# Ledger of designs, part 18: VHH binders against q93235

Target 1, 248 residues: q93235
Amino acid sequence: IFMKTLDPKVPRFYGKGTIIGVNPGVGYQPWLKERPDSTLIKYNLRDQKSYKAYLEQMKTYLTKYDSNATETRECGAGDSNDDLEKNPDALPCRFDLSVFDKGCSEKSDFGYKSGKPCVIISLNRLIGWRPTDYQENSVPEEVKDRYKAGSIAINCRGATNVDQEHIGKVTYMPSNGIDGRYYPYVFTKGYQQPIAMVKFDTIPRNKLVIVECRAYALNIEHDISSRLGMVYFEVMVEDKPVEEKKEL

## First folded at step 3 (VHH)

Design d13 (framework vhh_lunsekimig_d3)
Fold by ESMFold2-Fast, scan of step 3:
Formats: sequence, structure tokens, C-alpha cells
Structure d13 (fold): chain B 248 residues (1-248), chain A 121 residues (1-121)
Amino acid sequence: as target 1 above (248 residues)
Amino acid sequence: EVQLVESGGGVVQPGGSLRLSCAASGFTFSSYALYWYRQAAGIERELIASIYSGGSTNYVDSVKGRFTISRDNSENTMYLQMNSLRAEDTGLYYCAAPIEDSHGTTWYDYWGQGTLVTVSS
């Protein structure tokens, strides 16, 4: 009797005992491992070295979508990862990074050099979790124009009135948020976690902006203290002369 | 290495009782919530009982009042006391321990192999 087999297909409950009460956290990138307690994305437009670490982290994070390509399948409308819970031979849906080619790709340095930085938003993985659709008349106002049934809408705003005045125009990719075809999450070889990117098109120079991003589905509650369904980070895009650095 | 070993399953008549045990090793047992799942033929696995690190418990309605989940942190063992057993309680019973990764971002359920409970006249 030897028993340690991980079964990724069985959903679980912890903390909350209802279907609606099972709630994912929200994560973001670039998060630097060398500064694990920092939520600050700060760089100087005139100093490429100031954002190199963020670009390297973004590139590293996205390499997992290349390495798993052979263990995934093409998915269209109506497909989902539901088959993974019952069929051991089923392959998870392949996540296509080309949706980010509108200024949030590696070729565009994720918008950093142009002062329009992109941030990856993802849901923390909960085995068996999937989004539940809002009823048509119950979609929150802030995502109503970008909500699609079967998906998770993302909305980012300034955390205070001052931050909201400074945050400017925000572009979401995909526009309808994270598609539900990549759910439920199952811990399996080749699973590709779906992500969204948020591009800060008109963020002002030399101002700290505190950003609050929320994920929206009927079964996602927002809880600041537990960091469920939402995340906070700060962005500061500096435009100032490069100071002389001590050589060698 | 994380290991979960179930025992206590068997054949009983309706109205009988069984006590299932789940012996755990390889992690800080007292820090984690622990679950009992049940799987009947042709039916998805169902979470039937949970016990949290603080001692609070939850039960699915079909077993509430008949089953009692408990834990002994000193022995790294979780129990399921099953009373007033019914034919519909027949199935494979699995214990599970949900352990988060080092970054707290992903949870993995570690499973035992299951123990069979058959309620039959």
C-alpha cells in the first residue's frame, strides 16, 4: 500500500464551503524574484538598463507557452478543458500569444521602451475551478462593454481618485478578458495557464500610479484583505536624464 | 515525500459503522486542511467532509449527522467515523491534503489510493 498519487482532476473546497465561495487570487507580471516583497514597477525611459530586468522576467514567464506546444491542442469556440477531468488522453487547449501583438509582444519590448508598459494578469490556479457566467442584467458596469459569456473580464483602475486621474487610457488584451476554454484548471502535463495583458497607453511621466486590477465572473468575489479576485501594484515611468554611474 | 495511506474500509450491513483512517507523512500535518472524498461507480468524486487546521468542519448534506471527521495532530492521522451506513454510501473513499507551492499561488491535492466501503445486505 503505497499512496502518494496526485490526482489533478478532483475539485476541492478550502476556507469557503460553497461553489461561489471558491475564489482564485489574481497575480501579475513582471514580478521580480530578487524583490519578492515589492509590487513596484519603476523604470526610466531614458535608461534601458532600468527596465531590462522587467523585460527578462516577461520573456522568461512566456517561454512556458513555447515549451508545452506539443502537449496541447488547438481549441476553437465551444471547446474547453472539461474533457481533462474525465479523459486521461485529452490535451489541454493551447494558449496563443499572438493576441498580444498589438503592442504587448516581445518584438515591442512589451511597451516599456515606448512608455506604454504592459502587465500580465493571471488567476491563481485552483484545481477544478472554472468561471461562472453573470446573468445578462447583472454584469458589473465597469466591465459590461467588454464582458463575454464563458470568459473572465479584467478591469484595472487607479486605486484612489488621484491615481485614477493619472492612470489614463488602459487597453486590454484579449479585449473580452480571459477565455473560459482554458478552464477548468487541471494539474496536468502541458496545461497552459491563460493570461491577459493590460497596456498603460497614456500613463504620465514621473508620477507614481497605484493600480487595482479585478477579475470578474459570478463566482469571483473581491476581497482586499485576502487578495482574492484582485491585485494591487504600482507603476512609475520616469523620464529623466541618466545619472553618471560609477564605473567598474 | 508526501504520503497518505487510507485504512478501515470493508463490507458492512445497512445501519452498521466503520471508522476510516488516513495516516499522513512528509508535510506539516497540523498546518493543512484535510479532506475525505467519495467516488461511486460512474459518478464524479465528491467532497464529503473537510477539517481545517483550526478544527472547524464541513459536511455534504447526505452525510451530515451520520459521519464525523476528526484529526489527531500528534499522530498525523485524520479519521472519518461513519455511522448509520446506507447502501448509497458504497464507494471508494479517498483522503486528500491540499498543499500549496512555495509561492502560495498554486495548490496541489495529494491523494491516497482509496479504501473501499461496501454497504450490502
Scores: ipSAE 0.005, ipTM 0.137, lowest interface PAE 11.4, mean pLDDT 79

Design d14 (framework vhh_lunsekimig_d3)
Fold by ESMFold2-Fast, scan of step 3:
Order: C-alpha cells, then structure tokens, then sequence
Structure d14 (fold): chain B 248 residues (1-248), chain A 125 residues (1-125)
C-alpha cells in the first residue's frame, strides 16, 4: 500500500548545515503526529486517558518489528550486517523487542501507569553508516561504564542544572545502548532499525523536566548549536485529581 | 507547500537510456536524504537508489553499474541516470525525501517523508 505522508509546514530546520549526512540525527518516541510541533510528554498518573495517545503511538511505532521471519535472521553478539553487501542472499538481523521486558514493554504500559515512563531513542537511518569505536582510553566518562565496542551508547541527562537535580534515576535498555550488529544500514528488504529505550525511574511528580539525550560513538559529534548527535524533549508526570468535565 | 515532482519517464527500447529528474520545492533540499523507489506490477515497491545530504550513494544490486543517482542542491533537483535498461526496469518511479522534524532551533524530535506522484518508465521492444 502507498501510505500518505505527514507533511508539516513547521517545524523546519533553522540554521546552517545538515543534521543528516555523515552525522546521524537522534529521534525519540512517543512523538505525536497530531502535535508535530510539540516535544512535550505530559500526562496525569490519575487519568489513564491523559496517556492513552502516547501508549498508542508507542505501540504503532513498534509494529514495524512484527515478525519478518523470511526477511530477517536471528543474530548473535558477533554478527553484523557487514556481509549483506557481499552476499545477496544474506538477511538483516531481527531486532528483539524482549530486551524491553524490564518495565518498557506493552504489558507494562511502557511504564506510564507506574510513573516510570519509557522513551524510545533511535538514530535516523543513513545508508552505509556504522558507528566507529572510541579508543578504550577515549570513551567519554558519562558512558564509560555502559560503552560496548561496535555500538552506540545513549546518555540522557537534565538539560539544565535544575533539570539534572530533578531527572532522578535513568535506566537504559539495552544497558550498552544501540547494538552494533544492526549496522551498517543497507538497502535490504526487511531491515529493522535498532532502538534503545530510556526509563525514567524516579522522575518527580508535578515538575517539568527538560531532557537531553546524546548518542555516543567516535563518528558522532555533539554540537549544541548544530543539534548534532542529540535530542531534547520534556517530561511532566502529574499526580493531581482528575479535572471534572465543566459544561459551558 | 512541499512538493516533489518527477519527470523524464517514457517508453524506451531494451538497452536504451533515460534520465529521471525530481524537482523539489517548499523545503530545504540540501538537508534531506533523497531516494528513488520503483513500483512494478505484481512486485512490492522497492528502494532502488539513495543519496544522502552529504552525497553518499547506494544502490540495489540489480541496478548497480547501470543507474547513477545524483543531486544538484543549487537547483533543488535529484536525478537518476538509467543506462542499459531492461524489461524488468519497467515500473512507476517515485522520488522521496526523508527529513527529520527539527524545530526553529535545530532540535530534532522525529522524521517524516515526502513523496512524489511517480513517473512511468516502460522498457519495451
């Protein structure tokens, strides 16, 4: 089926240079297509209707990982997509959603009901792009304990000092970030884009927290003015009485 | 408004050549990765060729060495030069642009695709 495409007039890239090309952009979910200008994830713990759209968006996003048994293969830790260019019959690695079963699955409402919301982090697909490894002594300190050669580490922090005080404990799934076995991205039927999830375990109630997530590999630059290798969004988990419907 | 318009399709004999053009308007062309897709009768729509904003290209095996994708950012146009055309190359050719949704400060928080209406290529003796 030929799908209709979302076509927002804004937001648009403002500034010089390309976010894509040799340096991948970083995206997140749930981002609501009906609110394309908003980076705010805001809901009330006491009102399930307030987070239903986020859950539906997460579920919709993850349907792309439904089983493609004939178009994908199971991959072990030493496998990669490197052989896809050499062997025309080789299949891309199947992405296993079970890595999110520790509180970021559909069965756990992606943590929203428990006030521990999960956010998907992904790198946008660049044909032929792959992470290049940091030298062992050059891994940035904030990801050193979770860095794995061949992969992309993710680190999310509060964007300002106040946000960092409030963000609390963050859990990463997988703990080593986005696994390198799914790279390089190639023109292949059935390719499954790898993702990571970030769970906000102790984010405070009734406070807006501005989050900055960065992706880490030697060939990913972080530049605030050019918005390279990073993404921003806001989270507000409210815990307040459900507003009564007011009739006009 | 955002628009992608394909042109250059037509009827050609086996072994012939065609050059497809994809003219873009209403967006910052140089920031987009650009793609050519092919939809043939009875076959799933497939990605034929890509070119990143930085100029890196890739092709499906069946067209490597025969097709060349290129872009001209000053003219907001992407091209597909098709040589040594075969009957199997017959189909509707679509250009597409993938962009990351970026606010006015350059912050990226999603992506979206733009599609052309398609141009028909028929390889027939």
Amino acid sequence: as target 1 above (248 residues)
Amino acid sequence: EVQLVESGGGVVQPGGSLRLSCAASGFTFSSYALYWYRQAAGIERELIASITSGGSTNYVDSVKGRFTISRDNSENTMYLQMNSLRAEDTGLYYCAAESYLTDTYGETWGSYDYWGQGTLVTVSS
Scores: ipSAE 0.000, ipTM 0.177, lowest interface PAE 11.1, mean pLDDT 78

Design d15 (framework vhh_lunsekimig_d3)
Fold by ESMFold2-Fast, scan of step 3:
Structure d15 (fold): chain B 248 residues (1-248), chain A 121 residues (1-121)
Amino acid sequence: as target 1 above (248 residues)
Amino acid sequence: EVQLVESGGGVVQPGGSLRLSCAASGFTFSSYALYWYRQAAGIERELIASITSGGSTNYVDSVKGRFTISRDNSENTMYLQMNSLRAEDTGLYYCAAQVEDSFGTYWEDYWGQGTLVTVSS
């Protein structure tokens, strides 16, 4: 009996004292493997070669959402991954990329060609972690209009006052942030990491903008020194003539 | 690539002891939390013990006080010392790690092959 290969089964969590990790970190894409020390997203709007690597990285990152249809299930607004701990036949919720069809899909080159680049925002996986709702009167002002109970709101701002003057309009997809139906995180095959995208609608040309994105839930603390609940990256969209081919 | 290799399973009488080992390679071992899962016949895989990079430990109630998880960063190895073993402790024991990329943008889940522990009454 024990000699047979066992299928991956759902881990069981017992509530009191079994949660591993308290505060998720925040990450972003596109991160380029050829420039691992850089958080700079820099391209020239007039030079398609300058942003091809970012588009390919975005496509590569999102490929994992297509391959596991048989290991996931469709989930409605009232669903969650709670059943994964109690039902060995339960499957994790499927993440639907169509939520990004408003200018942050592959068909729109993730906004790069139009000078409205999109950036993926994700949370670190902490076993058994789930977002806790803010009390009605305690939702932070910067996310109040986009906060949905059960979800993690995302807000991106300029890191300094100068950057905030330059960052312009930012659009969030989904508008309410990362949906809580994909939580709690469980260590299982087929789990699809939920993500949000942020689109920089009016970022200025030829200016470096330092961006700070924060994730918001009652049980997410923001700590700059430990980089908890927040991430930093830089965006520079250039609009410069492409150098003509040099001839003798 | 990331690899986890388990050893130390075997047959033991009730009340006996076993020590499991999980040898890790392909990532910065000292920087990551590590986990022991148990799977008994006919039931789902259960998290029984964890240890953080800083050495903080957590246990499921059924093993608390009997099992001790530890790590040796110089040997890239995690251990599970199992004392006062019961028939209910029989199962496959898996070590696991969740390893992030250099920028913390995603995690991959890695599992060992499992090592069998049989408590024979």
Scores: ipSAE 0.005, ipTM 0.304, lowest interface PAE 10.2, mean pLDDT 81

Design d16 (framework vhh_lunsekimig_d3)
Fold by ESMFold2-Fast, scan of step 3:
Structure d16 (fold): chain B 248 residues (1-248), chain A 122 residues (1-122)
Amino acid sequence: as target 1 above (248 residues)
Amino acid sequence: EVQLVESGGGVVQPGGSLRLSCAASGFTFSSYALYWYRQAAGIERELIASITSGGSTNYVDSVKGRFTISRDNSENTMYLQMNSLRAEDTGLYYCATHYTDAWGEVYTYDYWGQGTLVTVSS
């Protein structure tokens, strides 16, 4: 069977058992393991079967945040996982999925049935990595109004001029991006990876839209060839009569 | 799919030397960074040495100048040459590889060997 090639980018190590990664990659869900070479999210609003696999993948991904499965703690603003690598008794910050209750929760079918699909955006796990803040006057224009110090801003746009005309309104949850309290990432049991969701509020029907999402922090560079700091995927929300499956 | 198998551990006197080997299979060895971790009694597993696909190396301060990590891409094997061994070097030594895939980012791929025991004692 086919062996997949993987991005060989890995964190740098610097002193005292710490791996320092400068540039995490960006991933998305739903990515279907049965179609590992596809970045296409395509479904027909008139056919619930056409998006069932995406909903199941989203649900499967999110089961790791069930607090009954691991010991975690509540973290307030200004907290972090700094002690987690050094102290085996420290508990990782609990990630609360209720932030997605405005149209990107399981009860809303992650927006799929309403034609406003939600996509999970995550950073790859670089041991010891944490976001570095932009200087006040150097925040990139596209995230300036949604940037919060200590966090990672997410911005999704159309990959080409045509895609940008079609992508429409995008809503980000949490509104200020991925909170830094869940960093640094540590290789430890019970760690809950923080995520954001992006909701495509007004994506047009029957049009393929190529989406480019970027993560923003001072220590994130964007390099598509190495799949660092950014990711591409395609969305097509169809509104077409249900057709009988073609027999082969 | 991916397998890492360590060998070369054993009992050695202080000041002695050992060479650990990590034989890899199931992936394109030459394309990935590789790591040696150590787990001593009473402390968590710590990264002690790494080598990138390009051959760049890094070490934790306590082993710098004493340990040397290397790789042989033709043999799909990584080594840790351990010189001037001390009692505090006693522990289980694990080889590992870590990587991510863009659309598999929800899952960092963490592959570990079974560990090989190094005991430094008289």
Scores: ipSAE 0.011, ipTM 0.161, lowest interface PAE 9.3, mean pLDDT 79

Design e01 (framework vhh_5c3l_4)
Fold by ESMFold2-Fast, scan of step 3:
Structure e01 (fold): chain B 248 residues (1-248), chain A 122 residues (1-122)
Amino acid sequence: as target 1 above (248 residues)
Amino acid sequence: QVQLQESGGGLVQPGGSLRLSCAASGFTFSSYAMSWVRQAPGKGLEVVSDISGSGGSTTYADSVKGRFTISRDNAKNTLYLQMNSLKPEDTAVYYCAKELTDSFGETWFDYRGPGTQVTVSS
């Protein structure tokens, strides 16, 4: 496995994948370029200014999906980007953001205002890569109930036992993870990278929760020491009076 | 406008050598990592090698390790691929590609050249 050097202003641990090799990296949003050394998503429910930057980052990220219909095609069940490797006139599958309309859209402020923040999970683009299905009896326990053949399941847990006790209920959109119809990634003008969103439905107030998210397919290796196939970030949803400010 | 133009492809015998070049313009060449990507007949795309902006770091696909050498000349805005001990399996269109890590921390290829054909045959 070979890892790529990122731009000096962009930390390597934000979803660094291999461009040579077979194991895609996992990344998340919102990551703020103004705080490049931080993986902390921290805001106060009572202070809209405290989460405005995260909302703007999410909105800006999603403009990647404003592609013209002539640069993409609608894909149904059983379709894939396989044609992109053989047919120079083939169009990549269009990624539909409406799957996030259940509390993780712009209209819902991505759940931030309601204390149910949403986080985008993506796999780094690895040329020619496709998810390989688990054998039916070999699906990892933590994704067994949400695994669908042809897809990449996402699972987020507390990074330690204490974090796992605090993380609460997590909702995944799409529930079966990232659909394989958007693979393989190849050189194409209109390619739309598929994403999933994770919503933290019952995350506690005023507690830091360290989150570990993993992507699951037979050909995604998980390794804690190398952080393969996984990503870490922290969430702190505060509920504090705005008027009792301290300047520190 | 970013432009990448490959040259140096052609027909060679098994065991032979070729050197590919890629002329780059329209961006600060030394600030970006570059790759060579190929597509063999009937196969998908494969990244064969990459090199950091400074040239201080290189990687290779297992299929070409020990046979191919990637290099760059930042003063001339040129990327190179020295291919030795060529095999019929190396027959492919070879693309020069610019890597980008965007403001969201995601890395992909934002530009590639039109490609140059390499054919390894007796």
Scores: ipSAE 0.370, ipTM 0.696, lowest interface PAE 3.0, mean pLDDT 85

Design e02 (framework vhh_5c3l_4)
Fold by ESMFold2-Fast, scan of step 3:
Structure e02 (fold): chain B 248 residues (1-248), chain A 121 residues (1-121)
Amino acid sequence: as target 1 above (248 residues)
Amino acid sequence: QVQLQESGGGLVQPGGSLRLSCAASGFTFSSYAMSWVRQAPGKGLEVVSDISGSGGSTTYADSVKGRFTISRDNAKNTLYLQMNSLKPEDTAVYYCARVEDTWGHTYFDSRGPGTQVTVSS
């Protein structure tokens, strides 16, 4: 009910079942290609081998941001990718990974070693799509303190009452979510998709927690059946003795 | 290397018809969903139509529903767009695009150079 098993033999669409839609789907990392039907992030704090695949997937995913300076440009708060649609020589805004330096960088093993794992959240690319601002009096309560006009706020909660009691403290990077300066997406060479990271600061040991993350902008609807504007995954951080021999 | 090459564009009068083709190579064509995307003069990109890898599911933008038909021939590694009842508003460069459909992300990872369609009297 809370998750859907993917069939890797059949192409899938998001945003009302296709990329033609006006409502983006939400994705996450680390998603392991060796377990394509699984949304479970499970590891043992006492076994570095148990989270190595997640760290490698995170590192691999983030290599797309290693673009040359000549293929992207620095963008300040007032800048955007608005010119990409009409100017084929315009450069897309460079996405700065240093926003994740507070415990979600490669140097910190993306929080996995410390039991505070980080998860990447991103929106599916819809051609020409831009976030639309909430009216000041209409910002949803769960993101009110972290909403910034022109941006997409992210909020993650436990999917059920039990999960919500267990999920603990969550930190968002950037705190205001995904910045709108990186929109719209078009077929642009060197485009860097904006992302956010969610850090699970106090997730309990040896408990499965089902997480629901939602993206917030006026033109993002949340539909659990179609997974529009939201995503589910499970986290289990174990603290168990490592088996010394598995070989027979 | 993924290669996509469109053909079949041209000049046509309003109410006319054109059939676009896209020849694909360098990948297992039947394993990927495909799209037609267009860009009108001075406007942004618009996704026109999608088709699943098997051809069993199709979708269309509201602007072309009932007039355009997407199809594919997996034995020939070819994608088609049949365009009927063409309007001046359909004037655009049409691109064939491959859909990357991986858990957590759906996006275009490759497109052809495009073919020009001009609808004018």
Scores: ipSAE 0.011, ipTM 0.420, lowest interface PAE 9.1, mean pLDDT 82

Design e03 (framework vhh_5c3l_4)
Fold by ESMFold2-Fast, scan of step 3:
Structure e03 (fold): chain B 248 residues (1-248), chain A 123 residues (1-123)
Amino acid sequence: as target 1 above (248 residues)
Amino acid sequence: QVQLQESGGGLVQPGGSLRLSCAASGFTFSSYAMSWVRQAPGKGLEVVSDISGSGGSTTYADSVKGRFTISRDNAKNTLYLQMNSLKPEDTAVYYCAKGIKDSFGEVWYFDYRGPGTQVTVSS
């Protein structure tokens, strides 16, 4: 269902192909360019320097949403990017970052300082792709309470039984996931890709937790090897005394 | 400077065939997946088919499976779409599109398309 092009500049864990076609891949942030082979988000609550790079990466990623009123428009509940395909002068919907103001904003250091780190979840851009709604009463159990027609629900779990015991409470922002009004993606200047954030409210200290996040819509299949509909990463929030620099 | 130029469009009767070509320049063609995207009158953009950089993997929209074949010649920097058993609903402007690699990792998506070539299927 997906096409593969191995790129030697991309980490091997993610280097199995190009995600193009009818089934979207899932990405996450913060992913650090300086450690391209790592999907590990690891920091010490007592050492602000240990999470500075993650905060800077989150801030850099979110600059793509900086206000540009001439290239985007305000979209109400009845609006969508469907107009972009019919009207060459139509502007793409502006994505509102204020939905993350409950502990996942820049003002909150994306939850890192409080030990409740937030992770951005996005779908890769596929030209013309739209989410297809599940049939009534056929919504997967794990997202049933948060699913909204027209949106893409996100669910993050521990990848193994041990990880699931440790992952704790997870909060999704917005609760219904990625808003479908920002689809389809078209070749339009100023397009703003919709995202969701996942907050790890009660992740345990000093334990590595492997996380699996999946995106849910009728037309999304799950295949980690091609980053289709799902993604893996690891989180470790340490609570350890700040170690003085060793002499070299 | 990335350039994509489609050709091969035209008028055909239902059941007929056409072969579209896309000449690419300004980038390492074999390193990028390529797609054919179409826009019918009054409709949105539809991804018709895509092909990996090596040509080893292909996908097709359900509307064209079994009728269309995507291929590429990396030595000539050219993308092709062989269209058989054409239907009136295949009438559209067909665009050649280049994938890009995201600066945040291996994520790939389209950042460029050509000017398009018109395909009209009517009697």
Scores: ipSAE 0.012, ipTM 0.256, lowest interface PAE 8.5, mean pLDDT 79

Design e04 (framework vhh_5c3l_4)
Fold by ESMFold2-Fast, scan of step 3:
Structure e04 (fold): chain B 248 residues (1-248), chain A 124 residues (1-124)
Amino acid sequence: as target 1 above (248 residues)
Amino acid sequence: QVQLQESGGGLVQPGGSLRLSCAASGFTFSDYAMSWVRQAPGKGLEVVSDISGSGGSTTYADSVKGRFTISRDNAKNTLYLQMNSLKPEDTAVYYCARGYSEDAFGTEWYLDSRGPGTQVTVSS
């Protein structure tokens, strides 16, 4: 059987089964176009230039949430995109980025400058898919304290025992994960894909940490080989003199 | 700018066959994955099949596997769905749809455009 050791050369894209499948794939941001075969997020805390590209990619990714009010509607608790399947004139729920204001906003440089980097977690868009709730006594232990019915909980851990010792405290935004009001996805102009962010509050300096993030709902299966319901990436926050890097 | 137009739907008896076509314009057809999606009366949308830009890879929903065949002619900018052994439960509006990735590496795939649909009715 394969241990949970990630090959950093593995490309991040999936086959087209994620469009037709019943189990969504999980993706993350940021990644760099010049290194498409790499899942490594690596920067030097003392060198703003080393993380500028990650900030720019995250900012660009989040521009999709700048949609006009006429193309989206405000949704309260208990609402959903169910009307999008029934009514062609229905508007998708507006996703509010202010949920990331606790250190994962553009204003905070997504935590990179403070050594508490944030990573965006998203589920691939599967037409007509919606999360199914766990029964109260069947919620997996690792998300039990943060699971909310109607939502998709996110949990990130170190991929190996060594990584788990190093990963430190992780903060999730929204705290209860991805809200189900943004599902299902259909052919809708202005659809705003819901996302979560995970913030690495106490990740150690100068250590590579391999991270595994999983999405949790009754109808999400975790498949390491196909990366369904889960995703891997590596984080390295360096704290090294800038002059050392300029020599290269 | 993206335009998709389905044709070939109609009334057919159970066990019969139909071939749907989708004419595409306004984009470089061969660069995009394409899909067929259907909606039965009173039900939600179901993706029944997709095909890569080159035509080298195809997938099918379990409900149609072995009976439907997706294909494309990139020289004619046309997508096809060959439907054999049709059943009453295949009655639906069928939509041609374009696949899109927010990045060149397929980190996030979704269907971003569709045609107006063509009605398929399977009844005696």
Scores: ipSAE 0.050, ipTM 0.519, lowest interface PAE 6.5, mean pLDDT 82

Design e05 (framework vhh_5c3l_4)
Fold by ESMFold2-Fast, scan of step 3:
Formats: sequence, structure tokens, C-alpha cells
Structure e05 (fold): chain B 248 residues (1-248), chain A 123 residues (1-123)
Amino acid sequence: as target 1 above (248 residues)
Amino acid sequence: QVQLQESGGGLVQPGGSLRLSCAASGFTFSSYAMSWVRQAPGKGLEVVSDISTSGGSTTYADSVKGRFTISRDNAKNTLYLQMNSLKPEDTAVYYCAKDFTYDSWGEYYEDYRGPGTQVTVSS
């Protein structure tokens, strides 16, 4: 992707996902604001300092879910944020981080120490946007076994044949993707953006893997040049000797 | 701290025109797509119009196509909505909104809409 396919005055990672108002862009964390033009997540398993910035970014990102319980409500399977548009007294659905407790929580260092790094995937917000379900038997092959009506399925693969050979086992949390109960997006105090996490369970050591993640719903088109419905990033988990400090 | 402030609303007769303005501060205005959103009495939020970071791409709700024009001045950090041929159905509180972008997902940036400006089309 070259800047020629984007607005030349916009940084590479400011997407065009919001310009149409109908097709969301996809983003990921940890994205480091100090390296805004880098999509590379690279660290050395033997050097905790090499992944400290990624852990701090993940922790900082997730603090927005520490919202006061009185500003949010628990939502069941049939609920949605539709009531926020109809009733100003309605509360936004509370997003539960416990779905990430299986290896993608702060307690597990988001999998980084164990070489199974987790990456947050979310959709750029478009006011009033909500996912629409695929027609029966029209679900894309790559997500058909994890697709659930009312949700946005996430699928991450190696961007090239070589990357696909190297990417290994990928775990999605929640398995069915981002639940539609957190839509539509509204400008309401206490709103909690839904997210998914992707865990790279068996990514090889000392190999750069280019990852392509796509979000799936009937009203999501995929266009990497415009940052719509998909995102790419690179992961490199090194296992190399730590250079000794030359000074104590 | 992100701040958005709308102005230009008021009472107007059917067929009349109004121009809304939104002054933005606290973020790099030229790096974010912007929207106008409205809420009519007893109804939900409706996205009226979107504009890209450069102003080169715009979209409109079917209810306002051909009557409303969205524009922006990145040098002045200002978003505009020119509203022509106003109808009673256009009566609403109008909000300018900073759309979520890739960069705004960090804690450093927040999504906002302004306090709104009332547009009443009657009599």
C-alpha cells in the first residue's frame, strides 16, 4: 500500500474508514503512538524491556473499560444500544473483559512473555452504524464455522503463502467475534467500544510474519488501500541472546 | 482535550436556509473525518453527512441529498453545513462529530460530539 492510495496529507495509519459513513475501518493494538507509521510488533522473549511498551499500551488502552458501573448496564443476547438513540436515559452496554482471561489478560502479560502474543482488533466507530447479517448460506468460507448472526466475525491469516505457513494456530476471543449488542455507535457518556482479541498460539521464533485481519458482516467491504474492513500488521517474536550491559 | 462547538442554528420558515458552523480544538482537525448528526424530537440519532479529512469525499443521508452541503476549512479548524430548502422534518438538534479514526483508538484521543445547536423549521 502506498500513500498515493490515501489522502497525501494524512499519516499512513489514519484510515479512510470513516469517510463514507457506511463501511468501518479496522484497527489493532498495541499500536505505539511513538511509532505511528510502524505496523511492526517485534520483541525478544529473552528481553522483557523489548515488550514493555506493548504491554503498557495494551494496559492503557483497556483502562477505558474501568468505567463506573452506574454509567453502563449489563446486556443480554437480545439487547443493543438502539435504546440510546430513542431514550437519553438509557445506558450503554458494559463490555466484559473477562472473555480475555484465557491467556490475553493483563495477568498473563497479554501472552507476550510466553511467546503467544495477543492483539486487540476493533472497528473504527461510525455514528449510527450497525452490522447486518449475511444471507443464509452466503457466509464467507473462512468464517462460516465461527460466524454467529448478530456478530462481526474476525479472521486473521498470513498475508502471503509463506506467512500463512508460519502464522500457525490463531485463537479468537470471543470465538464468534464482536457482538452486535454494542451497536449502534452513539456519542454517549460511558460508551464502551467492543473489541476482540487474536492470540498467536504457535507463531515461530525469529521469523517475520505478515498478518492480514478482516472483519465480516454483510455491510463490511474489504479494501486495504482505504483501510476499510481489514488491517495488516507484522509480528516478529525473537528468541535471541540479550546483549549484556557494558556498564553496570 | 477535544472540544467541538456548534453555532448557526435558529428558527426558519419552510423553504429557508441556514448555515451551521463547528469550531474544533484540542486535536489535529485535518487528520479526522467529520460528521453532522441530528436528533429530531422523539427520534433517534441520524447521520446527516460525512466529510473526509481533505474534504475530497462527502456522503449524505437520502433525506437531505441535493439540499445540504457539508464542507470544511482545515486552516480554520472549522466544519460547515449549508442547509437549503429546509422542511419541517429537518427540525432537530444538530451536532458536529469527530469520527473515530485509527489513531483515535488510543487513550490519548477521545470521540466527541459537540453540545448541539437547535434548528426549528416552522410556521
Scores: ipSAE 0.011, ipTM 0.277, lowest interface PAE 9.4, mean pLDDT 80

Design e06 (framework vhh_5c3l_4)
Fold by ESMFold2-Fast, scan of step 3:
Structure e06 (fold): chain B 248 residues (1-248), chain A 123 residues (1-123)
Amino acid sequence: as target 1 above (248 residues)
Amino acid sequence: QVQLQESGGGLVQPGGSLRLSCAASGFTFSSYAMSWVRQAPGKGLEVVSDISTSGGSTTYADSVKGRFTISRDNAKNTLYLQMNSLKPEDTAVYYCAKGFTYDSWGETYFDYRGPGTQVTVSS
């Protein structure tokens, strides 16, 4: 497996410490701080304790969006953060978590209890960066049905042929990916980083599936060694009786 | 305990020069990228320049390219901004900012910036 020969635990961004850049890295949640060297999301459906840490991490991550209405504004189609650079009174677009209410909300335990786990996908923050639209005839095949001009499409697949056979049905929220109204990123109070969620609807039980997710816009290059425009993680949903071997 | 303190601002004539300094403490300075950001009167925040942990890579906003130079001295925990050929449009409060906090494979917000130093370019 190609990704098994790379060290996936070391962040690989062009200009890792540079906040002005041209190609974003991709991150995911849940990532557990107590296991910083692991890209593995592994749990047993029959053992709620096995996924509690993932739920807590997802909840903690999403508290970033608990901003009051006075620090953000409602943005409709055609709006963007362009004014933030020039107007000190401009408010960043409010990111609405209700888009994840179809099985990827806290109320649904982010799909973990039902064996349909959700994963947050985000782009790292490059100041002044915005997605550039594909030309109509140049949209990559794997996102053609879900690409919207002004947005960043997300596509997740199995990293190898075996993983592709096992990954099953994947649902994307929002369906058209990350909306460009939340760009460009500028350093300002109240900015809300946009995210997408990917739900694994039919991932098989008791099989390790290696997942590759890519972000798609004309100005996003995919570089596996630097993890630019893409990210890898592993999912193992076990369905095994909770049984401890007794020690005397 | 993280502290950033800017200095070196002041009043200068158009075409003049200023050198800003930022003294950092309370964290491992050499492990973080650093940035200069500014806010002009009546405008939002603008990132002026950033510099990698080693100082080997730098970037600049188009508005200051060729005029400003960012540098750092990791032995002294100090960030610098050399500003040449200053224009009235450079009038702003300049902030020293500690770089992004990484979360897994991505980045999150800046976790700190200093109180700022005023630069006024006026004839």
Scores: ipSAE 0.005, ipTM 0.169, lowest interface PAE 10.3, mean pLDDT 79

